# Ledger of designs, part 1: VHH binders against q75qn6r703to848

No score or structure here was measured in a lab: all are predicted.

Target 1, 146 residues: q75qn6r703to848
Amino acid sequence: KPSMIQENLFIGGGLAARSIYTLQHLGITHVLCLCANEIGQSDTQYPDLFEYQNFSITDDEDSNIESIFQEALDFIKHGEETGGKILVHCFEGRSRSATVVLAYLMLQKKLTLLEAWSKLRKVHRRAQPNDGFARILINLDKKCHG
Unless a header shows other numbers, all headers, positions and changes below count from the first letter of the chain; antibody chains are not in Kabat numbers.
F, E and O stand for the ipSAE by ESMFold2-Fast, ESMFold2 and OpenDDE, each averaged over both directions (binder to target, target to binder). V2 = 0.75 x the mean of E and O + 0.25 x the DockQ between their complexes.
[cut] stands for letters that were removed.

## First folded at step 2 (VHH)

Design s07c
Fold by OpenDDE, look of step 5:
Structure s07c (fold): chain B 146 residues (1-146), chain A 122 residues (1-122)
Amino acid sequence: as target 1 above (146 residues)
Amino acid sequence: QVQLQESGGGLVQPGGSLRLSCAASGFTFSYYWMYWVRQAPEKGLEWVSTISTGGGSTYYKDSVKGRFTVSRDNAKNTLYLQMNSLKPEDAAQYYCARYGSSKYTYLGQDYRGQGTQVTVSS
């Protein structure tokens, strides 16, 4: 099941994202999908019920996940502005989704990487960006906070 | 190109009603969630209502809940906003809006029409 990061923001895996019951039970309105030809995209989604933003990102250390940070954050912000609840998910809810959530917390909520990591790990223990994504987040932290 | 054209605005007394329409063209209307936003004088743009692609889900700003109803006719490529029990604070330029560049995408893009003016005064 998805983990609640804050009142209107959740993180989870692909199986949860496919469950209409889960999404409706949590009151999810917006789904940010960070999968690459995996569970939870396109034909497995419910566009009449939820608004989706799909990014094709592989869980690879060389994936350019930082290139989607702005667009991902814009989607989350829009969800917030509409009074919705956003689910950020990837396949396992471990690396890609965690990375984007951390980027959101750092860029939007102005948290340090350490603060963001602490906040995320308190509710989502499986969060674990791959080494490449971790490097990206570390560099982001330096840019944001010196 | 994406085109949105609002209509139906006007002057009404408090407690009155208006029905706004938005004619959409230049994209597959039924593929997109649609939105109403408004801008009152000396205020920023604010979200009013959202409707899903098939109309199965609707959302409203708290201050308009129970008074406004969003709907759509995908066969006519038209978005509607029924506004009942209008209040002075509802006076604004109302815009029809589409977000995102394609189906299943939201890139922070905001396509809006020229808007239609709603004035509420006794």
Scores: ipSAE 0.015, ipTM 0.365, lowest interface PAE 6.1, mean pLDDT 88
Fold by OpenDDE, look of step 2:
Structure s07c (fold): chain B 146 residues (1-146), chain A 122 residues (1-122)
Amino acid sequence: as target 1 above (146 residues)
Amino acid sequence: QVQLQESGGGLVQPGGSLRLSCAASGFTFSYYWMYWVRQAPEKGLEWVSTISTGGGSTYYKDSVKGRFTVSRDNAKNTLYLQMNSLKPEDAAQYYCARYGSSKYTYLGQDYRGQGTQVTVSS
């Protein structure tokens, strides 16, 4: 169910993140969770098998998701450097996870927002940052590319 | 403070074996993923292997798969690296490193030991 963005980067929802079979089948080693505070999410993690980084971001327009961009990117980079595969997930795999993946592609891979969006939507059509997150990404694009 | 001390390095011929150890202190060893990294002359630090907190998951650099085995004894706060079928390209200073949960880095000096030298030569 998770979508492969790159060889070592996947995006998905909470159900996929809870499936040990899915994670192992894909060779996931690191899991970036953006909805750790939601019911049942942290309780279904396997810290002996996977490396987790947990954030509690609400999926609303006023949520300051930008505040975790650097930390999230550092976690992804660490996973990459250790030869691992990273799953970025939120509850639905639609807004929060998409926003972080887009930020990663823009900041780390130096893509424009349009390029990053095209890359993500090509493999994960359900991606849809909420309007607040979209504004944050637009502002990020201006900072990165003018 | 975090302390890591590697041992077990030495000089071996190609095809030989070594077993590295890493003694950990100053933190709850069993709470952290541990890593082996190495640095060859005139090269940067590179990841070699990692092991999960309980040892249930192990991962390896492609070039060492099938030859190296990482393990840990949480009761002894010790990390191990069994290196078999050693090759000249394996020669390097080997370091054990702790996952830096606060900085998300394993390559910083604060989370890495002083290292042990591995030399492979005929």
Scores: ipSAE 0.017, ipTM 0.397, lowest interface PAE 5.0, mean pLDDT 89
Fold by ESMFold2, look of step 2:
Structure s07c (fold): chain B 146 residues (1-146), chain A 122 residues (1-122)
Amino acid sequence: as target 1 above (146 residues)
Amino acid sequence: QVQLQESGGGLVQPGGSLRLSCAASGFTFSYYWMYWVRQAPEKGLEWVSTISTGGGSTYYKDSVKGRFTVSRDNAKNTLYLQMNSLKPEDAAQYYCARYGSSKYTYLGQDYRGQGTQVTVSS
Protein backbone atom coordinates (compact mmCIF):
# COMPACT_ATOMS: atom_id res chain seq x y z
CA LYS B 1 0.00 0.00 0.00
CA PRO B 2 1.55 3.35 -0.90
CA SER B 3 2.19 5.81 1.93
CA MET B 4 0.78 9.36 1.53
CA ILE B 5 3.39 11.99 2.28
CA GLN B 6 1.19 14.93 1.33
CA GLU B 7 -1.98 15.48 -0.68
CA ASN B 8 -0.41 14.86 -4.09
CA LEU B 9 2.63 12.74 -3.22
CA PHE B 10 2.96 9.05 -2.37
CA ILE B 11 5.89 6.66 -1.81
CA GLY B 12 6.11 2.90 -2.25
CA GLY B 13 7.91 -0.12 -3.63
CA GLY B 14 7.56 -2.15 -6.79
CA LEU B 15 4.57 -4.05 -5.42
CA ALA B 16 2.71 -0.79 -4.78
CA ALA B 17 3.49 0.35 -8.32
CA ARG B 18 1.90 -2.85 -9.69
CA SER B 19 -1.24 -2.57 -7.54
CA ILE B 20 -3.20 -0.86 -10.29
CA TYR B 21 -6.61 -0.92 -8.59
CA THR B 22 -5.14 0.69 -5.47
CA LEU B 23 -3.34 3.36 -7.50
CA GLN B 24 -6.51 4.22 -9.42
CA HIS B 25 -8.52 4.35 -6.17
CA LEU B 26 -6.00 6.77 -4.69
CA GLY B 27 -6.19 8.92 -7.83
CA ILE B 28 -2.56 8.39 -8.82
CA THR B 29 -1.88 9.84 -12.28
CA HIS B 30 1.94 9.95 -12.39
CA VAL B 31 4.48 7.29 -11.48
CA LEU B 32 8.16 8.06 -10.94
CA CYS B 33 10.12 4.80 -11.14
CA LEU B 34 13.71 4.76 -9.88
CA CYS B 35 14.27 1.06 -10.52
CA ALA B 36 13.62 0.55 -14.24
CA ASN B 37 16.68 -1.75 -14.37
CA GLU B 38 15.01 -4.06 -11.80
CA ILE B 39 11.50 -4.36 -13.24
CA GLY B 40 10.11 -5.59 -16.53
CA GLN B 41 8.49 -2.39 -17.79
CA SER B 42 6.40 -4.01 -20.55
CA ASP B 43 4.76 -6.36 -18.03
CA THR B 44 4.59 -4.05 -15.00
CA GLN B 45 3.80 -0.59 -16.34
CA TYR B 46 0.50 0.64 -17.77
CA PRO B 47 1.12 3.78 -19.85
CA ASP B 48 -2.56 3.91 -20.84
CA LEU B 49 -3.47 4.56 -17.19
CA PHE B 50 -0.49 6.46 -15.77
CA GLU B 51 2.23 8.83 -16.94
CA TYR B 52 5.69 7.41 -16.21
CA GLN B 53 9.15 8.81 -15.66
CA ASN B 54 11.72 5.99 -15.43
CA PHE B 55 15.28 6.01 -14.11
CA SER B 56 17.76 3.20 -13.59
CA ILE B 57 19.50 4.06 -10.32
CA THR B 58 21.15 1.34 -8.28
CA ASP B 59 20.85 1.32 -4.51
CA ASP B 60 24.62 1.61 -3.92
CA GLU B 61 26.48 4.16 -1.80
CA ASP B 62 28.39 5.44 -4.83
CA SER B 63 25.41 5.73 -7.18
CA ASN B 64 25.02 9.33 -8.35
CA ILE B 65 21.36 9.72 -7.51
CA GLU B 66 21.80 13.51 -7.30
CA SER B 67 22.26 13.54 -11.09
CA ILE B 68 18.53 12.83 -11.56
CA PHE B 69 17.16 15.15 -8.86
CA GLN B 70 16.29 18.00 -11.24
CA GLU B 71 14.42 15.80 -13.69
CA ALA B 72 12.67 13.89 -10.90
CA LEU B 73 11.57 17.06 -9.12
CA ASP B 74 10.35 18.57 -12.39
CA PHE B 75 8.23 15.47 -12.97
CA ILE B 76 6.71 15.73 -9.49
CA LYS B 77 6.06 19.46 -9.93
CA HIS B 78 4.52 18.81 -13.35
CA GLY B 79 2.15 16.24 -11.86
CA GLU B 80 1.13 18.63 -9.08
CA GLU B 81 0.61 21.57 -11.45
CA THR B 82 -1.65 19.48 -13.70
CA GLY B 83 -3.86 18.48 -10.78
CA GLY B 84 -2.39 14.99 -10.55
CA LYS B 85 -1.04 12.76 -7.80
CA ILE B 86 2.41 11.21 -7.95
CA LEU B 87 3.78 7.88 -6.76
CA VAL B 88 7.55 7.84 -6.25
CA HIS B 89 8.82 4.27 -6.00
CA CYS B 90 11.84 2.07 -6.12
CA PHE B 91 12.01 -1.69 -5.73
CA GLU B 92 11.72 -1.91 -1.92
CA GLY B 93 10.47 1.58 -1.10
CA ARG B 94 13.36 2.15 1.34
CA SER B 95 16.31 4.03 -0.09
CA ARG B 96 16.08 5.46 -3.61
CA SER B 97 12.47 6.60 -3.41
CA ALA B 98 12.98 7.99 0.09
CA THR B 99 16.04 9.92 -1.10
CA VAL B 100 14.16 11.53 -3.99
CA VAL B 101 11.19 12.40 -1.79
CA LEU B 102 13.48 13.98 0.81
CA ALA B 103 15.24 15.98 -1.91
CA TYR B 104 11.86 17.16 -3.20
CA LEU B 105 10.74 18.26 0.27
CA MET B 106 14.03 20.10 0.81
CA LEU B 107 14.40 21.75 -2.60
CA GLN B 108 10.77 22.41 -3.52
CA LYS B 109 9.04 22.75 -0.13
CA LYS B 110 12.06 24.38 1.53
CA LEU B 111 12.21 21.99 4.48
CA THR B 112 15.45 21.24 6.30
CA LEU B 113 16.62 17.65 6.08
CA LEU B 114 15.47 17.09 9.67
CA GLU B 115 11.98 18.43 8.92
CA ALA B 116 11.71 16.40 5.71
CA TRP B 117 12.91 13.24 7.45
CA SER B 118 10.43 13.66 10.30
CA LYS B 119 7.58 14.23 7.82
CA LEU B 120 8.50 11.15 5.77
CA ARG B 121 9.06 8.81 8.73
CA LYS B 122 5.67 9.66 10.22
CA VAL B 123 3.95 7.97 7.26
CA HIS B 124 6.64 5.64 5.88
CA ARG B 125 8.64 3.95 8.60
CA ARG B 126 10.72 1.84 6.20
CA ALA B 127 12.38 4.92 4.71
CA GLN B 128 16.14 4.51 5.01
CA PRO B 129 18.45 6.08 2.41
CA ASN B 130 21.77 4.25 2.12
CA ASP B 131 24.81 5.98 3.61
CA GLY B 132 25.94 7.49 0.30
CA PHE B 133 22.51 8.93 -0.36
CA ALA B 134 22.37 10.25 3.20
CA ARG B 135 25.65 12.11 2.62
CA ILE B 136 24.22 13.62 -0.57
CA LEU B 137 21.16 14.81 1.38
CA ILE B 138 23.28 16.23 4.22
CA ASN B 139 25.36 18.20 1.72
CA LEU B 140 22.20 19.41 0.01
CA ASP B 141 20.83 20.56 3.36
CA LYS B 142 23.98 22.62 3.97
CA LYS B 143 23.75 24.24 0.51
CA CYS B 144 20.12 25.19 1.08
CA HIS B 145 20.07 26.07 4.78
CA GLY B 146 23.69 26.50 5.90
CA GLN A 1 11.53 16.22 -34.17
CA VAL A 2 8.55 16.80 -31.88
CA GLN A 3 6.03 19.19 -33.47
CA LEU A 4 2.78 20.55 -32.00
CA GLN A 5 0.48 22.87 -33.94
CA GLU A 6 -2.54 24.50 -32.36
CA SER A 7 -5.53 25.85 -34.30
CA GLY A 8 -9.18 26.80 -33.88
CA GLY A 9 -8.82 30.03 -31.94
CA GLY A 10 -10.66 33.20 -32.79
CA LEU A 11 -12.93 35.99 -31.61
CA VAL A 12 -16.10 34.94 -29.82
CA GLN A 13 -18.71 36.70 -27.71
CA PRO A 14 -19.18 35.93 -24.02
CA GLY A 15 -21.13 32.70 -23.64
CA GLY A 16 -19.91 31.44 -27.00
CA SER A 17 -18.00 28.30 -27.90
CA LEU A 18 -14.76 27.37 -29.64
CA ARG A 19 -13.04 24.07 -30.35
CA LEU A 20 -9.25 24.05 -30.32
CA SER A 21 -7.18 21.42 -32.09
CA CYS A 22 -3.55 20.38 -31.63
CA ALA A 23 -1.88 18.39 -34.40
CA ALA A 24 1.04 16.32 -33.16
CA SER A 25 3.91 14.80 -35.14
CA GLY A 26 7.44 13.50 -34.61
CA PHE A 27 6.57 11.22 -31.70
CA THR A 28 4.19 8.36 -30.81
CA PHE A 29 1.27 10.53 -29.70
CA SER A 30 -0.68 7.69 -28.03
CA TYR A 31 2.15 7.07 -25.52
CA TYR A 32 1.94 10.51 -23.91
CA TRP A 33 -0.33 12.45 -21.59
CA MET A 34 -1.27 15.75 -23.19
CA TYR A 35 -1.99 19.13 -21.64
CA TRP A 36 -3.56 22.44 -22.48
CA VAL A 37 -1.93 25.56 -20.99
CA ARG A 38 -2.72 29.21 -21.62
CA GLN A 39 -1.09 32.59 -21.27
CA ALA A 40 -2.91 35.92 -21.07
CA PRO A 41 -1.00 39.15 -21.78
CA GLU A 42 1.50 39.93 -18.99
CA LYS A 43 0.71 36.72 -17.13
CA GLY A 44 2.62 33.48 -16.74
CA LEU A 45 1.63 30.10 -18.17
CA GLU A 46 -1.45 28.63 -16.55
CA TRP A 47 -2.49 24.98 -16.63
CA VAL A 48 -5.97 24.39 -18.08
CA SER A 49 -6.56 20.69 -18.70
CA THR A 50 -4.89 17.28 -18.85
CA ILE A 51 -5.84 14.01 -20.58
CA SER A 52 -4.40 10.52 -20.15
CA THR A 53 -2.93 8.50 -23.04
CA GLY A 54 -6.15 6.68 -23.89
CA GLY A 55 -8.46 9.51 -22.80
CA GLY A 56 -9.85 7.58 -19.82
CA SER A 57 -8.89 10.26 -17.28
CA THR A 58 -9.40 14.01 -17.68
CA TYR A 59 -8.53 16.85 -15.33
CA TYR A 60 -9.44 20.53 -15.31
CA LYS A 61 -8.54 23.77 -13.60
CA ASP A 62 -11.42 24.64 -11.28
CA SER A 63 -12.40 27.79 -13.16
CA VAL A 64 -13.04 25.86 -16.41
CA LYS A 65 -14.49 22.66 -14.99
CA GLY A 66 -17.91 21.95 -16.46
CA ARG A 67 -17.33 24.39 -19.34
CA PHE A 68 -14.28 22.87 -21.07
CA THR A 69 -13.88 19.31 -22.33
CA VAL A 70 -10.52 17.85 -23.35
CA SER A 71 -10.42 14.91 -25.76
CA ARG A 72 -8.03 13.17 -28.15
CA ASP A 73 -8.07 11.09 -31.32
CA ASN A 74 -5.00 8.86 -31.24
CA ALA A 75 -5.60 7.62 -34.80
CA LYS A 76 -5.31 11.21 -36.05
CA ASN A 77 -2.61 12.33 -33.57
CA THR A 78 -4.84 15.19 -32.53
CA LEU A 79 -5.71 16.73 -29.16
CA TYR A 80 -8.89 18.81 -28.72
CA LEU A 81 -10.29 21.34 -26.28
CA GLN A 82 -14.01 22.11 -26.50
CA MET A 83 -14.61 25.44 -24.78
CA ASN A 84 -18.21 26.36 -23.94
CA SER A 85 -19.69 29.30 -22.05
CA LEU A 86 -16.58 31.36 -22.68
CA LYS A 87 -15.84 34.27 -20.37
CA PRO A 88 -13.54 37.28 -20.80
CA GLU A 89 -11.17 35.66 -18.27
CA ASP A 90 -10.62 32.76 -20.71
CA ALA A 91 -9.03 35.05 -23.30
CA ALA A 92 -5.44 33.90 -23.82
CA GLN A 93 -2.98 32.28 -26.15
CA TYR A 94 -3.62 28.52 -25.83
CA TYR A 95 -0.88 25.92 -26.22
CA CYS A 96 -0.86 22.16 -26.17
CA ALA A 97 2.00 20.41 -24.42
CA ARG A 98 3.54 16.97 -24.07
CA TYR A 99 5.24 15.51 -21.03
CA GLY A 100 8.71 13.97 -21.36
CA SER A 101 10.61 16.14 -23.82
CA SER A 102 14.28 16.77 -23.07
CA LYS A 103 13.15 20.25 -22.01
CA TYR A 104 10.24 20.41 -19.58
CA THR A 105 7.50 22.04 -21.67
CA TYR A 106 5.20 23.13 -18.84
CA LEU A 107 8.03 24.94 -17.04
CA GLY A 108 8.30 27.76 -19.56
CA GLN A 109 9.53 26.22 -22.76
CA ASP A 110 8.61 28.79 -25.40
CA TYR A 111 5.07 28.17 -26.71
CA ARG A 112 4.79 31.76 -28.07
CA GLY A 113 6.00 30.90 -31.58
CA GLN A 114 3.06 28.47 -31.84
CA GLY A 115 -0.30 28.56 -30.19
CA THR A 116 -3.80 29.80 -31.00
CA GLN A 117 -5.39 32.99 -29.72
CA VAL A 118 -8.77 32.99 -28.02
CA THR A 119 -10.38 36.43 -27.69
CA VAL A 120 -13.67 37.02 -25.88
CA SER A 121 -15.29 40.40 -26.64
CA SER A 122 -18.52 41.75 -25.27
Scores: ipSAE 0.007, ipTM 0.222, lowest interface PAE 12.2, mean pLDDT 82
Fold by ESMFold2, look of step 7:
Structure s07c (fold): chain B 146 residues (1-146), chain A 122 residues (1-122)
Amino acid sequence: as target 1 above (146 residues)
Amino acid sequence: QVQLQESGGGLVQPGGSLRLSCAASGFTFSYYWMYWVRQAPEKGLEWVSTISTGGGSTYYKDSVKGRFTVSRDNAKNTLYLQMNSLKPEDAAQYYCARYGSSKYTYLGQDYRGQGTQVTVSS
């Protein structure tokens, strides 16, 4: 079951992304997948029903997740601006998806890392970026707010 | 105001190649994911390929992987589909699409062009 972060933005794991009836009922139109190599796109995705953006990011401390932030945030922003609803997911819904959502809240919604973290944890208690991703977010916070 | 104009279709022999183009206007092309879909006689619309805003991610229907290549030139507001090793089952009207409006939320894709016909002679 995806968690609603805000009216148009949801976070979840791989099973939530495969629950087509639930996604359509929620009005999801955009799916941002961070675990493409783990789920097999042609077997689990429905491009006639949803707009997809797919990345293969491992949940390792040295994974360069920051390299995809701009494309991911553009996708989320586009979905919001066109009236769509976006699911951001990885396999477990804990680290990669949480990291991208936090980056979105910091870069697009101008929250500090602390504010973004509080907002995310309020609705998605399993959120836990790995330590490498956390360092990336801390550095981003410094760039945005000094 | 959104306008998509497909071109480059035609008649080709099996094993041949075609390059489709889609000229976009009336929106900021570089901000949108773009898709190729096709429709064969007596069939519904079928997804073929997808490309991200910057072109960093591309996706293909299994039956065209390795034969088709989607690309885009954001400076020219143009989407491309290079089709190699064409087969009779690839014959269809090909359309490019931009992600749609909220009226089509459940479909996820928008469909704007008139299409271009690809015919594979045997």
Scores: ipSAE 0.000, ipTM 0.133, lowest interface PAE 15.8, mean pLDDT 81

## First folded at step 4 (VHH)

Design t08
Fold by ESMFold2, look of step 8:
Structure t08 (fold): chain B 146 residues (1-146), chain A 121 residues (1-121)
Amino acid sequence: as target 1 above (146 residues)
Amino acid sequence: QVQLQESGGGLVQPGGSLRLSCAASGFTFSSYWMYWVRQAPEKGLEWVSTISTGGGSTYYADSVKGRFTVSRDNAKNTLYLQMNSLKPEDAAQYYCAKYGSSKRTYLFDYRGQGTQVTVSS
């Protein structure tokens, strides 16, 4: 099941993204997929029911996930502005999706990394950005808050 | 059945401009984010630009930022790419794409036949 981070924002893995009845019941309208290179989109996505943004980011320490933060944040903001609810997911719901959610909480909701991490871990214990993504988030926290 | 038809390509000198069009049918165009991609000879497919459903958000590859502008007209089911200050490196077959629904690793499998942009001299 997707984990609710805040009223309009959810996190999950590939199984959560395929649970169409659950997503509709929760009022999900927008789905941000970070693992498009790992899934069969035609078999797992329903563009007539949900608006999708897809990225192909590998869960490697060297992947430049920061390069997609602005597009991801814009998509989440778009969902919020239309009164919708957004699911952010990767394949396992552990690293890539957690990284993007943490970046969103830091950049849009102005939380420190520590505050964002505490908030996410309370509702989604699986969250564990890889070491390279953690390094990116630490550098982002320094740039935003000194 | 999704149909996309690109047009507006041609031969242009460096520094010139072209405007590409993509006519869409067979799906609710206004409900989908749309993409421009290109392929030069002996190269792989390269992402160029993305536009949100209403046109409120646009995104560009670093190689084209400041020179290309993506837009859409949802009433006409048409996607556009304004290409200014063209370089020889921009020569390619250009495709518009809807994000894919096929079970493959390539994100944007739904695309048209493309339109050729040639930049010479």
Scores: ipSAE 0.000, ipTM 0.141, lowest interface PAE 16.0, mean pLDDT 82
Fold by OpenDDE, look of step 7:
Structure t08 (fold): chain B 146 residues (1-146), chain A 121 residues (1-121)
Amino acid sequence: as target 1 above (146 residues)
Amino acid sequence: QVQLQESGGGLVQPGGSLRLSCAASGFTFSSYWMYWVRQAPEKGLEWVSTISTGGGSTYYADSVKGRFTVSRDNAKNTLYLQMNSLKPEDAAQYYCAKYGSSKRTYLFDYRGQGTQVTVSS
């Protein structure tokens, strides 16, 4: 099951993202997919039921996940402004999705990395950005908060 | 180049009806969720309605639920908004809009010039 971060924002893995029942039950309208085609994005998505934004990112320490932060945040914001609920997911719901959610909380909600991490881990214990992503988030924290 | 052209606006009395149209070109219309947004004088851009790629899912702002109906004809690359029981507070410039992920921090990256809706007795 997806974890609720806030009223209109959820995080989860690929299995949750493929469940129409789960998505509809939660009232999900927008799905941010952070997979490198691991679960067949085109074959497992329902574009007439949900709005999707897909990013091809590998869960690698060298992946430039920072490059998609602005677009990802814009998509989340778009979902919010249209009264929707957003699911951010990757394959396992552990690293990529967590990283983007943390970036969202830091950039949009103006939280420190520590505050964002605490908020996320409270509801999604499996959250664990890889070391590369963690470094990116640390640098982001410095940029945002000094 | 993405192009959106709204039409169908005009002056109506309270309780009246209008049907807006939006002609889309420059992108695969059927592959995108489409939006109606409006902007009243001295107010910000307000979301009105959303429709899925095939029209199977529709969503509305609380302020227009039960009165407005969004639809689309993918064969004609056209988006529609049927507005019934219009109220003075519905008066605004109405835009057809498309989300674009590659643009800067704009909520609705693509929209037309808009069509004016005026509601007055």
Scores: ipSAE 0.245, ipTM 0.655, lowest interface PAE 2.4, mean pLDDT 91

Design t21
Fold by ESMFold2, look of step 7:
Structure t21 (fold): chain B 146 residues (1-146), chain A 122 residues (1-122)
Amino acid sequence: as target 1 above (146 residues)
Amino acid sequence: QVQLQESGGGLVQPGGSLRLSCAASGFTFSSYWMYWVRQAPEKGLEWVSTISTGGGSTYYKDSVKGRFTVSRDNAKNTLYLQMNSLKPEDAAQYYCARYSRGSYTYTPFDYRGQGTQVTVSS
């Protein structure tokens, strides 16, 4: 259920994040959760199995998801540098997680938004940032690539 | 405030063993994954080993796997690294570390101690 974006990076929804055996089989070590206030963390997260970074970002067009980009990217880089694999997820695996993954591909991997979008949609057809998040990503693309 | 204090380094012959310790204070040690990293002269920080909150999961850089063992004692707030079959390539300053959440810029392992020197003489 998690979609592999690249060897060390996966995207999914809440169901993927709860599929503990699958995550362990894939070698996931780090879980970036964007929907912490929508899940029961005590019942759905296993801190001894995975290292977690939790954010509570709503999937609203006016949510300031850009405010957490740097921390999210730092966590992904941390997982990469410690030999791990990272799952980025929100509740549906559609908007918030896609937005953060696209930001990562643009800021860390230096892709244009078009390149990042093409890469993500190839493996994760559900990806659909909401209109506000899309505007944030378009502005980010301008800052990075003119 | 977060404090980490490493000890147990020293001079060892190739093939020898050392046990490093890290005393932790100023945070809930049992709630954090802990890391060993090292730095050789003229090199950057290099990840060595990881241990989960309760010790149920351990991970190692390929070059030390089978020779190094990470462990923790949460009742004593102490992290350990047992280092066997040491090689000249293992010589470095060793640090215990914790991932920093809430940093405004990425800084690998902001919370780390002063380190302890491991020297392998041959």
Scores: ipSAE 0.475, ipTM 0.780, lowest interface PAE 2.3, mean pLDDT 89
Fold by OpenDDE, look of step 5:
Structure t21 (fold): chain B 146 residues (1-146), chain A 122 residues (1-122)
Amino acid sequence: as target 1 above (146 residues)
Amino acid sequence: QVQLQESGGGLVQPGGSLRLSCAASGFTFSSYWMYWVRQAPEKGLEWVSTISTGGGSTYYKDSVKGRFTVSRDNAKNTLYLQMNSLKPEDAAQYYCARYSRGSYTYTPFDYRGQGTQVTVSS
């Protein structure tokens, strides 16, 4: 099941993202999908019920996940501005989704990586960016906060 | 001085093709991830495709997968974007951008060209 990070932001895995019941129960209106040919791709989505933004990102240390940060954050912001609730998900809800959520908290909410990590881990214990993604987030933290 | 210059844009009918090029200079081209971004009227900047330093890894926005192909020639310091089966929603100003880790506050690139216009209309 998805974890609530804040009132309008959730994080989860692909199985949760496929469940109409889960999405509707939580009041989800926007789904940010970070799967690459996995559960939660367009063929398993419900575009008549929810708004989707899909990114083909692999859970690989060499994956250039930074390339989607702007667009991902814009999608989340758009969901917020329209009064919606956003689910950010990948396959396991562990690495890719966690990375984007952390980037959101750092860039949009102006949190340090430590603060963002603490906030995320309080509600989503399985969060664990891969080593490559962790390095990206560390570099982002240095850029934002010195 | 870092320079990126896009070319190859134009007017095409739906289903048509274009091949964009980006000439890079002023830096070690082969040392950077590069990507294409685009901005349509009344829309924000969005990424379209990115390619690793040696070209071994490529990523695409889902809406362009199967239609667009990014490539690079490091010997010529040139980035390419082959766009097939173009749709009206692909119409935008297309930019070549250099990816730089840890050097951005919001966007992951530090340099972007002037862009080339792609128009799709019957």
Scores: ipSAE 0.000, ipTM 0.229, lowest interface PAE 12.1, mean pLDDT 89

## First folded at step 7 (VHH)

Design u4
Fold by ESMFold2, look of step 8:
Structure u4 (fold): chain B 146 residues (1-146), chain A 121 residues (1-121)
Amino acid sequence: as target 1 above (146 residues)
Amino acid sequence: QVQLQESGGGLVQPGGSLRLSCAASGFTFSSYWMYWVRQAPEKGLEWVSTISTGGGSTYYKDSVKGRFTVSRDNAKNTLYLQMNSLKPEDAAQYYCARYSRGSSTYLFDYRGQGTQVTVSS
């Protein structure tokens, strides 16, 4: 059930991340998890199949999700360079993962927030960053595009 | 006990070449993604290169792409980094590592003492 944002980039929730046969069928090689403490995700779960990047970011308006943007984007960029396929996920697939994907589209693909939102919404209808994350993204848009 | 031992560092002039090795023991080496990271004085760890379990996929930081080549020999439990066209900015302590995760740490971990690469004179 992961949604494909582009050929090598997918978004989903915790259920998608646990559906290992689906991930293998899609050719996922990299898993970026934003909810590691909530689901007990470990880097050793399937070390033969996936490179994991796990963060413990809560879905609270006060969470400093911006602090992990550069590390997350480097992981995605790394996967893109060698043709890897990346799943970005949080627990519900609606706030944290959407926020990181939007930041990636804005910072790496040079889209405005409106363009990034339109692209994400086309393939992932449940995307809805919380109000604190939305403010972070609006500020990022202003910094990047005036 | 899991052990990673880096070797092959040294002093080299700009434009020179160096080959690093990483001997792994205490785990099923062929089951893990492996990579090279480096650390210059007073800087954080920097990812350099990544290689898949079978060696079919390799990853490079943009600044080293075309100059560095990562490889592995799973029969010898050894990871390699061929570094060509070395620049002063490549000088650092180099570590081999694999991805790992705890609830309070970054995604990657390193386990050896590292090997020093110095580029000067």
Scores: ipSAE 0.023, ipTM 0.277, lowest interface PAE 5.0, mean pLDDT 84
Fold by OpenDDE, look of step 8:
Structure u4 (fold): chain B 146 residues (1-146), chain A 121 residues (1-121)
Amino acid sequence: as target 1 above (146 residues)
Amino acid sequence: QVQLQESGGGLVQPGGSLRLSCAASGFTFSSYWMYWVRQAPEKGLEWVSTISTGGGSTYYKDSVKGRFTVSRDNAKNTLYLQMNSLKPEDAAQYYCARYSRGSSTYLFDYRGQGTQVTVSS
């Protein structure tokens, strides 16, 4: 079950992302996948029903998830501008998706890392970036807020 | 037990055609969405096409739209993929895969052994 971060933004795992019922029930129009590199995972299932943006990010400390932040944010922003609702998902909805959502909240909504973390954890308790991703977010916070 | 067996692959020249088949057994075929997926050398598994339980809905990877057609015969428990205007980049091992209906962590719960498609002049 996806968690609602804001009116047009949701976070979840692969199970939610492949459920037509779930997506339609929530009114999802855009699906951002961060685990397209994983065999057996959903990336683009129903291209005529939803817009998809797929990234292949591994959930390890050395993964360069920062490299996709701008493109991911652009996809979310486009969904917002068109009046859509975006689901950001990875495999478990825990690390990769949480990292991108946090980056979005920091860069787009101008929140500090602590504020973004608080906002996300209030609705999505399983959110837990790995140590490498956490370091990336900390560095992002320094760049944004000093 | 659930079984999926692909056939119809082979060697064709660019612009040629192939028709793949997938024989399904061990489950109620008509109750499942089915997928064609493929894996080229040094590339990951990618979806190619999918078809709904009754065949009313079909979807395609952008790169194969207009060239590939997925269909199914539920009475024969068979999935098909008509591939026309084949390109070298279509060369891959093609698999029939069953869409998971349950709470599986994977998109597909079963996949066949595959059939090789080679496109070369």
Scores: ipSAE 0.007, ipTM 0.308, lowest interface PAE 9.4, mean pLDDT 90

